# Ledger of designs, part 2: VHH binders against Sulfurtransferase TUM1 (TUM1)

Target 1, 304 residues: Sulfurtransferase TUM1 (TUM1), of Saccharomyces cerevisiae (q08686)
Amino acid sequence: MPLFDLISPKAFVKLVASEKVHRIVPVDATWYLPSWKLDNKVDFLTKPRIPNSIFFDIDAISDKKSPYPHMFPTKKVFDDAMSNLGVQKDDILVVYDRVGNFSSPRCAWTLGVMGHPKVYLLNNFNQYREFKYPLDSSKVAAFSPYPKSHYESSESFQDKEIVDYEEMFQLVKSGELAKKFNAFDARSLGRFEGTEPEPRSDIPSGHIPGTQPLPYGSLLDPETKTYPEAGEAIHATLEKALKDFHCTLDPSKPTICSCGTGVSGVIIKTALELAGVPNVRLYDGSWTEWVLKSGPEWIAENRD

## First folded at step 7 (VHH; from m1 with Y57T)

Design m4
Fold by OpenDDE, look of step 8:
Structure m4 (fold): chain B 304 residues (1-304), chain A 120 residues (1-120)
Amino acid sequence: as target 1 above (304 residues)
Amino acid sequence: QVQLQESGGGLVQPGGSLRLSCAASGFTFSDYWMYWVRQAPEKGLEWVSTISSGGDTTYYKDSVKGRFTVSRDNAKNTLYLQMNSLKPEDAAQYYCAAGFEDYWQFSDYRGQGTQVTVSS
């Protein structure tokens, strides 16, 4: 079960209208690929947003001591960020992004791992806008409309949710990864097979030995980028994807998801969990950490 | 200089067929996912089809599934869209676009378009 719940635009609007006890805080977790030459901060401040939104910067709210991008933040970094944004523990957080289930799953997952009690993933902001639901078109100067708070995370599910490099490497080295785990890579099939370049030129494409390709686009609506909300639908989507990419999922095995830098891996992790797959974890460092820390003998190409 | 040039548009009757082409230059064509998008008069830009860099993955708008086929020839730096059983609602300016993976709305490059008209 995911650490957050999926919420449709329609249901979200109803929630805002009906909730009288808890504060509902929309969370803009927009992140853009560098190649797009867009600015997520500027967009938050100047473009229409869900009313009362705060901005969650997945670049800033990360382990900055790590040489790898988008590594899971320390408790201090996370708590400070949440405090600065004025978040309270009893807030209902509804996470979205301007791309469409691109970086918002990562944010929602991060919030969940850090033990925030009620987190929703909006499915999704593109549809929300399409349906002409309320937007604030005013320009703002701050990333939160709320006064600073004293946010302190009380629990963490990091051990249950995250696989680190050492664990991943040992599993691969011993051959146990493919034998005992379902290991999926959310990157494109071309990147997985080593025929398509990585977004950064200083690392090769390919894949971790023992992993299988499960491109994140195969688990979302290709147009709206929404998750199928019905359990039957998401399961069918997953089964189709597995078949299309000639992959296998053993429900008796735990599952490990990865991607380039730990962002899109959460997209497929979320889909798997929504489909009822238990014990799904994320290799946070993903391909970037793997390729930079491992020798060339640990880079596979094509299909295993 | 990056260039995408669409061709193959024209006037056809309902039920007719067209084959669009997009000639790419100025960038490594085989490294990019390619998209077809279209814009009808007084409507916004809408997605039609996606094809991965190697052509192994394709996606289609529901309304064109079974009728349109996207393909590419990386040796020729050319993207194609075979459009069969054309309907009046398919009439639009069709554009090819290039980008990273499966997010067409954030394409890096886009052509000038080719006009498709469907009328009896």
Scores: ipSAE 0.618, ipTM 0.841, lowest interface PAE 0.9, mean pLDDT 95
Fold by ESMFold2, look of step 8:
Structure m4 (fold): chain B 304 residues (1-304), chain A 120 residues (1-120)
Amino acid sequence: as target 1 above (304 residues)
Amino acid sequence: QVQLQESGGGLVQPGGSLRLSCAASGFTFSDYWMYWVRQAPEKGLEWVSTISSGGDTTYYKDSVKGRFTVSRDNAKNTLYLQMNSLKPEDAAQYYCAAGFEDYWQFSDYRGQGTQVTVSS
């Protein structure tokens, strides 16, 4: 049932060396916050990458009819993008990003939701580089080394994986989010509490009423930015984060994750699922959509 | 021009204390998350501590937790690291960095460093 699997850099290198039937396609899904003033497209073209990588542009591969960033792509947008990148259905996709488990979980999840059969999340590119595994340092002029393909996604798990604004608003308005769900916000504590600014100056800080703060960095190794891979380590990491941020997790309740724009929320969704938490969905529009659609009376601060 | 200048390093005995400072200029200090990182001889750059732009959230590498305290004074544009119970393995060149959130590798600015030496 998992939409994608975690793969270590060591296991990935072994897979590359041993796989003789299917094409292995590393996917650079690097996305940077606007405030970081970095250019992910330039980085793909000019900085070392895993050999044979394609570039998955999370900004471009999104619902073009929505005014909000990073909304889940339509089938047409997704299929056209995969076709232009030359992806085939039997490709083994191995997703990474240059930050380290920041945007690559969103990409791996998107691929899985749209039904791509074999998706791995690399845990992670920082470790891959640290271990000095092979890199392609050539400068390139294209975002894929493959000819255009004819990709057609055959299934979608959006209904099982995504909470939209209307459902989220009804849950908040009725008080049911706080009562019947585990609801987590992956943004930093200061943004959650309203004491530190959002990356976009036109978006106030604060949180969706009924959510609990679970900053995404708390579920990763603070130095390497890796997910714990052993079951005991996964559970210990989650329990420590819940304790540190005074959060509750009731395993009998469904879970909703959110963040700023639906990218980093998948970081904590992935960690929860690795720990065995069932029924975890993403509020795709997250804080940005919430604030702009709901208005100031629906902004909570501190621990409400 | 943006500058970060570290100071307060020196020679100390095991178990001793030092307080590092990082003076910032040329940017709006209170908008930035700040980091302490260090580099020991023959080792890579190692993250030590993070503090949020308002100072409300702090993080520490496990090996320094309980011994080191990061703080900032936004009115004076200064970052501090109080280092207690120093060990030989803490000896390194210490750098401050400015950026956003807890991803110090993507910091906008980094200083030139101050040396901490721990020996008897």
Scores: ipSAE 0.012, ipTM 0.461, lowest interface PAE 8.6, mean pLDDT 89
Fold by OpenDDE, look of step 9:
Structure m4 (fold): chain B 304 residues (1-304), chain A 120 residues (1-120)
Amino acid sequence: as target 1 above (304 residues)
Amino acid sequence: QVQLQESGGGLVQPGGSLRLSCAASGFTFSDYWMYWVRQAPEKGLEWVSTISSGGDTTYYKDSVKGRFTVSRDNAKNTLYLQMNSLKPEDAAQYYCAAGFEDYWQFSDYRGQGTQVTVSS
């Protein structure tokens, strides 16, 4: 079961209009690839945003002691960030990003893993804008309109949701990954097969032995980047993707998702969960950690 | 200097075919996802097709599925769009764009476009 719920733009607008008990807080979790040469902070401060939005920086809200990017944050880092943003435990958080469903799933997942009670993933901001729903076009100087709070996460589902390097490596080393798990990589097929370069020039492409390619784009609308909202629709999308990439999913096996740095892996994790796939976890360090820690002898190419 | 130059547009009758080309230079073509987008008169820019860096993954707008085929030749730094069974609603200025990831709206480079007109 996903730790957050999908919400359409229409439903979100209705929620904002009808909710009388809880504060609805939109969460801009926009993150851009470095190659795009965009600034997510500047965009939040200066471009139209959902009214009353806060900015959730997935770069800043991470394990800074890790040499790998976008690692799951410590409780302290997370709590401090949420406090600074003025988030309250009883807030309904609605997560979006300006790309569509790129970094917002990661944010929503992070919030869920940290036990925030009510989290929605907007599906998605592109459609929200397209439908001309309310936007705040004012320029702001702060990443939150709310006073600071004392946010303290009370629950953590890290063990349930995250696969660390040691576990992943043991699974691969023993051969159990391919035998006992569905393991999917959200990166492009070319990167997976080792024919396209990584965004980082200092690491090779390829894939973790025993994994299968499931490029995240295959699970989203290629134009709007929305998830299919209907259960049957997302299931059909998943089945098509599996077929197209010659992959298999055994519903009796637990599933592990990965990607480059743990961001897009959550995209496919979310899709799988929406499709009813149980026991889906994320290898957080993903390809970057794997390559840098394991060495070239643990890099597979093509389709193993 | 990054350059994208589209060609191959023209006037065709409904049901006709065109093959668009996009010549790329000034960047490592094979590292980029490529996109076709189009803009019809009085309409906004709309996505048509995507192809991955290696050409292994392709996506199409629903309205062009089965009629259009995107391809690329990385050795020639060229992107193609084969358009068959053209319809009046396909008439637009067609642009090629380049990006590092599958997000056409965030492409950094786009050509000047080539005009496609569909008229009986």
Scores: ipSAE 0.507, ipTM 0.793, lowest interface PAE 1.0, mean pLDDT 94
Fold by ESMFold2, look of step 9:
Structure m4 (fold): chain B 304 residues (1-304), chain A 120 residues (1-120)
Amino acid sequence: as target 1 above (304 residues)
Amino acid sequence: QVQLQESGGGLVQPGGSLRLSCAASGFTFSDYWMYWVRQAPEKGLEWVSTISSGGDTTYYKDSVKGRFTVSRDNAKNTLYLQMNSLKPEDAAQYYCAAGFEDYWQFSDYRGQGTQVTVSS
């Protein structure tokens, strides 16, 4: 019933050794902020990867009609990308990234929303390397070792998982976002408050009125960037983050997560869902779409 | 083009001190949070310290807290790490990196690094 599950590096290695029916396909979903000046495609081709990995390019696998980055892909874009990567519906997909639970939650979520049956999120590649599990250090020239397949997604959970701009704007305009929702922003506190710049110089900082700051790093281990896997640790981590950022979470209310462009918002969405929070959706366009469509009168700064 | 250049490493005895520098160019240094990370031989990267863009907020790995001090000079586009009471376990190649927030993400972008060696 969940769209994807966590898997520890140890459990992943055991799965690889024991699975005899289905291909296990590791998915490098590395994405870097533009300001980091790193190249995820070059890294996939030239740096060690989990053996048999494919590369899921979140920049390319997005809605081609939208002017905003990383908007959820259309069925055609998604199916063509999965076909070109050689993915089959019965593959067990294990998603990771080189940063550590940064972009891989977005990829795992995308796969689950498009109905891929068996998706894991590796918790995480940095720990996998730390534990010295097997890597393929070869240089490669392609983003998949598999021949092209015929992938057809048959279902989509977008309506249960995504808030679009129009819905978000009406919730803010009516005041209902603040009153009837738990709304969280995964960006840093400084970007939320308007005191630090956005990574993109043409986007002012600030926040969507009615949202609360819940920086995604507060829900991960500060050293390992792992999600807590034990139920007590998950709840303790969430409670501490809510206290530290003076946030409230009313379990009787639905929840909306946002961020800069819809990537890191899935980090906190995943943490909330692991903690048992129901009805968590992502505002996919997030801060970038909000600012560019709504204008300055709909930007809040500091605290509400 | 972004460039980070670390310097100030060397060989010291246990209990000694070093001051590392990181010279930055090719970006607006004062807009970025800065990080120190380190890598011992055949180990992964280990986060050491973080400093906010304005220099007022700092974070340290527990094992270095009280011994290391991170600072920055935004007028000179330079990040520093004062390392006191050095231990053998601090020996590593040290790198600086740029990002925005400690709560946001530890950045793995780095310069060429500077070696810190502590005699046993």
Scores: ipSAE 0.000, ipTM 0.196, lowest interface PAE 14.5, mean pLDDT 86

## First folded at step 8 (VHH; from m4 with D31S)

Design q3
Fold by OpenDDE, look of step 9:
Structure q3 (fold): chain B 304 residues (1-304), chain A 120 residues (1-120)
Amino acid sequence: as target 1 above (304 residues)
Amino acid sequence: QVQLQESGGGLVQPGGSLRLSCAASGFTFSSYWMYWVRQAPEKGLEWVSTISSGGDTTYYKDSVKGRFTVSRDNAKNTLYLQMNSLKPEDAAQYYCAAGFEDYWQFSDYRGQGTQVTVSS
């Protein structure tokens, strides 16, 4: 069960026009790869944004005690961040990013896991801009236009949504992962196969034994980076991707998604859920944690 | 050192054909999704086509479907774009690009381009 819903740009505009009870808060969750040499904070402050947007920093809103990036935040870190941004529990949050369903799924998922009642994933900001829907082009100095709030998360679905390292390692060690789970890696095929380097030079590429490659781009529109919104369309997209990468999905098995650091893994998790795949979880630490904790004897290459 | 070098552009009449090539080096070509993008005068960069690492999956901009064909030869580290039934609206600088991540708008590598002109 997805913890958030997709919303098209058109539907979003209608929502803004028609909603009279709840505050609609757009959430810019833009994150850039380091190699792109872009600054998501500067972009939020200076580039056109959806009116009344707040900025959700997935780097800052993470478990800072973990040595691995983008780890799921503690309740305190999350609540403090949401409070500082002035978010209220009854807000309708509409999450987007400037890349297009890149980091926004991770943000929407995080919000959902922390039990925020109503979360949408805009599908997507690229189309929103293309359709010339309203933008605020003013320069701002703050990451929120709202006064600080007292946000307190009341639910957590972490156990349902997240696979930790210990569980993942036991599954791999015992051979249970490949036998009892669909395990997909959202990273590029080259990284998965071990033929291309990781973004960080201190870890090797390769893949977790028993996983299959499902590069996230194969599940998004190649131009707009939107999810197919029709159930049969996303299903067809998934089937094609599976075929193209010579992968299999057993609908009777639970599914575990992963990637480099837990960001793009949510892209494919979302697609799978949209396609009706049940029991999809995320290995949050993903490849980075796996490699650094497991050692070279647990790195697979090519296709196993 | 990563290099992408496009070639094959030129002047053609409407309805004509061109075959673009992109020679790649400095990275594992066969591991990357590749895309063609183009930029016409006074227009922004637009996506034209994508091809998967193994060539099994291809995508096209709607306006070029049925006319353009993307292909690749991984043994030669070369990307191709066969362009048939060219229209004036296809005139642009054509670039090949590669991404560590599959976002053509944020490609990590892109060539210098080859000019395609369509005129009677």
Scores: ipSAE 0.671, ipTM 0.860, lowest interface PAE 0.7, mean pLDDT 95
Fold by ESMFold2, look of step 9:
Structure q3 (fold): chain B 304 residues (1-304), chain A 120 residues (1-120)
Amino acid sequence: as target 1 above (304 residues)
Amino acid sequence: QVQLQESGGGLVQPGGSLRLSCAASGFTFSSYWMYWVRQAPEKGLEWVSTISSGGDTTYYKDSVKGRFTVSRDNAKNTLYLQMNSLKPEDAAQYYCAAGFEDYWQFSDYRGQGTQVTVSS
């Protein structure tokens, strides 16, 4: 069973019109880069949203004991958050963000990993607005229109979906990451090569040895930020990106995606899965955790 | 004080060429991805082109691919747009903008613009 499916704005509107058994709950998972000086919570409360939306706060719904941002939430953190938002297990969740396939893939993936049965990723809110589909323009005072529920996640697919630091370090140290895996880094080429700074001044640029650059922008439409949908369009997009960045993809090998903090890595993970690439996992701690735990001797630059 | 100042606009015949420049000051130009966006009368803001901070990666709106070329000179803190084979539909106020990666809608800085007019 896939953890989530892609849904076009047109298909979403048809689903809303036809679904009579299960509640459809759109999920605003907007996260903004700190440098953008925008407030995602204020935007949810004050800007147009898909009717009946809840707000999923990626920063808050994370492992509270980790010093690293956006680490996958514990069961307790996740269940409490879903309960507070009033989510029920048989709700159909449709995840979007105000940037355009930026943070919403991470949210959809999180929901699926925690076993929520029916999750869609909207492809995407920019197009939904461009097509002038219905919006709720009211200003609200709460992050959910639903009463608190009693959500208990029944299972977690973390072991099958996440590579932790210990596994990643052993793969790099042994040389097996480069030999036995397709390993991709979703950050920009300049950050990967060490020629462009990281957004955080205390984090040097460079890359995890054995990874290849596959910047997430190369797998989305540069204007609309949409995924090419399945079929020849996504395959052509992936082939072009692999060629442009001089990357290899061996379909007989498992794949690991990473990025800065585990958000944009899901953008490329999703694109690879749409293209039919099997066995794609995320290194959740990504570049930030790697650098801070491994130290400077484990930083590669340029092309290794 | 951050400033982005566009220049190089003007009146040109269809099929003609113009080169726009955007002079940047007050911020670390080489750390920013740069964009060209445009606005025609009675229309919304329209993305035209993106260039990465190092200049290695460029993107173009489909309607300008092959006709427009974005470039930058980080030593001179200047962004350029070479516009060839201009069409009446390219007429607009052109703005340069600076931001993080390929997120032109969330630019940190935007200039005052320069007008491009194409007469049939």
Scores: ipSAE 0.285, ipTM 0.695, lowest interface PAE 4.3, mean pLDDT 91

## First folded at step 9 (VHH; from m4 with D56S T57E)

Design r3
Fold by OpenDDE, look of step 10:
Structure r3 (fold): chain B 304 residues (1-304), chain A 120 residues (1-120)
Amino acid sequence: as target 1 above (304 residues)
Amino acid sequence: QVQLQESGGGLVQPGGSLRLSCAASGFTFSDYWMYWVRQAPEKGLEWVSTISSGGSETYYKDSVKGRFTVSRDNAKNTLYLQMNSLKPEDAAQYYCAAGFEDYWQFSDYRGQGTQVTVSS
C-alpha cells in the first residue's frame, strides 16, 4: 500500500465536515510542464483553490545540490519548507494538483516518505471542481494561511522507497534488473522506444536496459485523470495496460518505477500499489540522471 | 502561422459513418500529441480522443470506444477520426487540437472545427 491513502472528492468534503480533532490542510502541489508556459505559483495565488490550502513547490522542495531536477529533498530542506508553511505533525494533509494526478502523487509520496502520519491524495481536484464543491476564489499573497510552525520529520522511508543511481546501475550492469525486478518506465511509449524526442533537447530518448514501458496515461482515466478507486477496477486497468504494451509483471518480484525526472514515475507507482503490487520503489533520478551519468552503451531502444 | 483545419463533417443518419480530417501547418506536427474535442449545442467542450506524437498511444472517451478510431499521418501532417455507428448524441462541432502529453485542456492550438450532424 502507498504511504498515503486515496480520497474521493465526496469523501474529502465529508472528512472536512466531520473531523473535529485534527486540522485538515489541503496541499496544492501543482506543477506544470515547461511547454505549457503556465505558472503554478501565480495560479495558487490568484485562481480558485480549496479553502485553507497551502502550496507545496516540488521544484523548491528538492535536493538543490543535485544537478538533476525534482530529486528527493534533504531533511533540512523539507522540514524548513513545512515549517514555513505552518504545517503541524498532527495535520491531515490532502494533496491535489490542478492538472489531475500529475504532480500531486509525487508530493503525497514525498510527505509519506518523510514520515508524515496522515496523508491523502485527492482523486482529484478536477472532479472536485466538477462537482462544484467549495472553492476559495480570493486572491492571496502567501503560500499558506497558517503561522510558521516547527516541523520536524521523525522518520524516513527513503531506503525502502527510493532506488539510487548506483543501485540501479549495478542492477543493469549485472543483468539482474530484468531477471529479479519488474522495472517500469512511465514516459510515453515513443520516448521509451527512442522514436520521440525528450522534452530536453540535450539528452536522447530511449530507455534503461531491462525496463518495460508503462505509460502513466494508461493507468488513469483518460478523461477525468482519476485513479480507479475500486480494487478490481484498478487491477483490471493495470492488466489491460500490461497487455496493451506487451509487458509482464511477476508478482514474486519487487518493482522499480522510473520516468523522466521522478514525477510521473510516482503516478504509476501509486497505481501499482493500489492494484496490490507489493514492494514498489522509485528510481528517483530516472531517465535524466541515467543518460547524463551513463554512457551511450547503456541506452536501449525499441523493446531491447 | 500555426493552422489546424478540420474537414469531413456533414449530415448522416444514425448508424452512419464519417471520417474527419485535420490538416496541420505552421508547426512541427510530429512533435505534438493531437486531440479531438467536440462541442454540442448548449453543452461545454468535451474531450473525444487523444493520439500520441508517434501514434503509439491512443485514448478514447468511453462513449465512443469501439466506434471511433483516431489515427495520424505525420508525413502528411494530418490527423484523422473515423467515426462509425454514429448516434444522435455524437452531433457536435468537432475540433482538432495540438499539445504536449495527454492533457488536451492545455493544448496549444485548436482549429475552427467541422460540423457533424446526426439526424434523429
Scores: ipSAE 0.808, ipTM 0.911, lowest interface PAE 0.6, mean pLDDT 95
Fold by ESMFold2, look of step 9:
Structure r3 (fold): chain B 304 residues (1-304), chain A 120 residues (1-120)
Amino acid sequence: as target 1 above (304 residues)
Amino acid sequence: QVQLQESGGGLVQPGGSLRLSCAASGFTFSDYWMYWVRQAPEKGLEWVSTISSGGSETYYKDSVKGRFTVSRDNAKNTLYLQMNSLKPEDAAQYYCAAGFEDYWQFSDYRGQGTQVTVSS
């Protein structure tokens, strides 16, 4: 039941060459940390992209009524965005980002949760460029080369994929998160422990009581930012990360991932699922929502 | 004024060791992730190592893993790279850089570099 599959740059190029029935639509889902002071929209318009790419704006395609960033979009917001980008239900979507498996897992996951039938996560654009595969270096003025479509999502896996604040709070308050779940935080260890700053100066560092640190960088190749694709390699990577960060993973327990705002948490969710971990959900509001709704008495520090 | 100043480069024989230092000023060093990158003649910049703001996470390019050790002293605003078992392929201009998370390409600051030469 995976919501999307990995595809290597080599396999992607072969797919483009051989697919004759369905349109293949590469999706640039680049999102940059605010502290990087980069402009993802300008980059899409002016820097090389995979030919025929559309731009999926993670900031804009979010719940407009929430005060928190990157909350999962409503059906209306999602369907309007996909329609404006000209996406059709039978398109094969291949998601990438300019950082390398940073924001693209969130986009691929969003597409899958909203029921898009054929979604791939490119593993990854850095490798695609390294292998010198085709790029479109033209400067463009639009975020899609396609005419508007009528997109209507017909399936949602939100209940199976998302933990909301209220559920998370009750699990922490009751002690059940620590007892009954594998709960992982994808943020850096220093942010988890409270020794390094959050990207937003108004958000303190620390962690949700009952979570374990599993920094997302530990699950990717540190140079290429790729997921290990062979089953043995992903298991070895996960085992090393769990050991390095003194974490446990009980296969009989359900799993919840979190991060700062619900973007990088999907990086580790994807790695866990590649390793065969079932029933992995994302706490979508993550650290930002937790701190702002719960207040300082619900912040853990160091290790607990 | 931000300044990153590398030192400790030099000439060594294959198998030798060097310790590079990077002195930082003009920004809050302990808030930043630090990187070592290098550039050989007629090559692009190549990532070598990353260390988190507090020093709790370290990452290495595969070809240097086990031979190089990155560390930092936040009280002295100094980044280090201990390089052991040096090979001719390690010869390069070495730069330190500062940024956020393990993404050296998006670093806010970079130094002017120090030369490492490995001769037979």
Scores: ipSAE 0.431, ipTM 0.769, lowest interface PAE 3.2, mean pLDDT 91

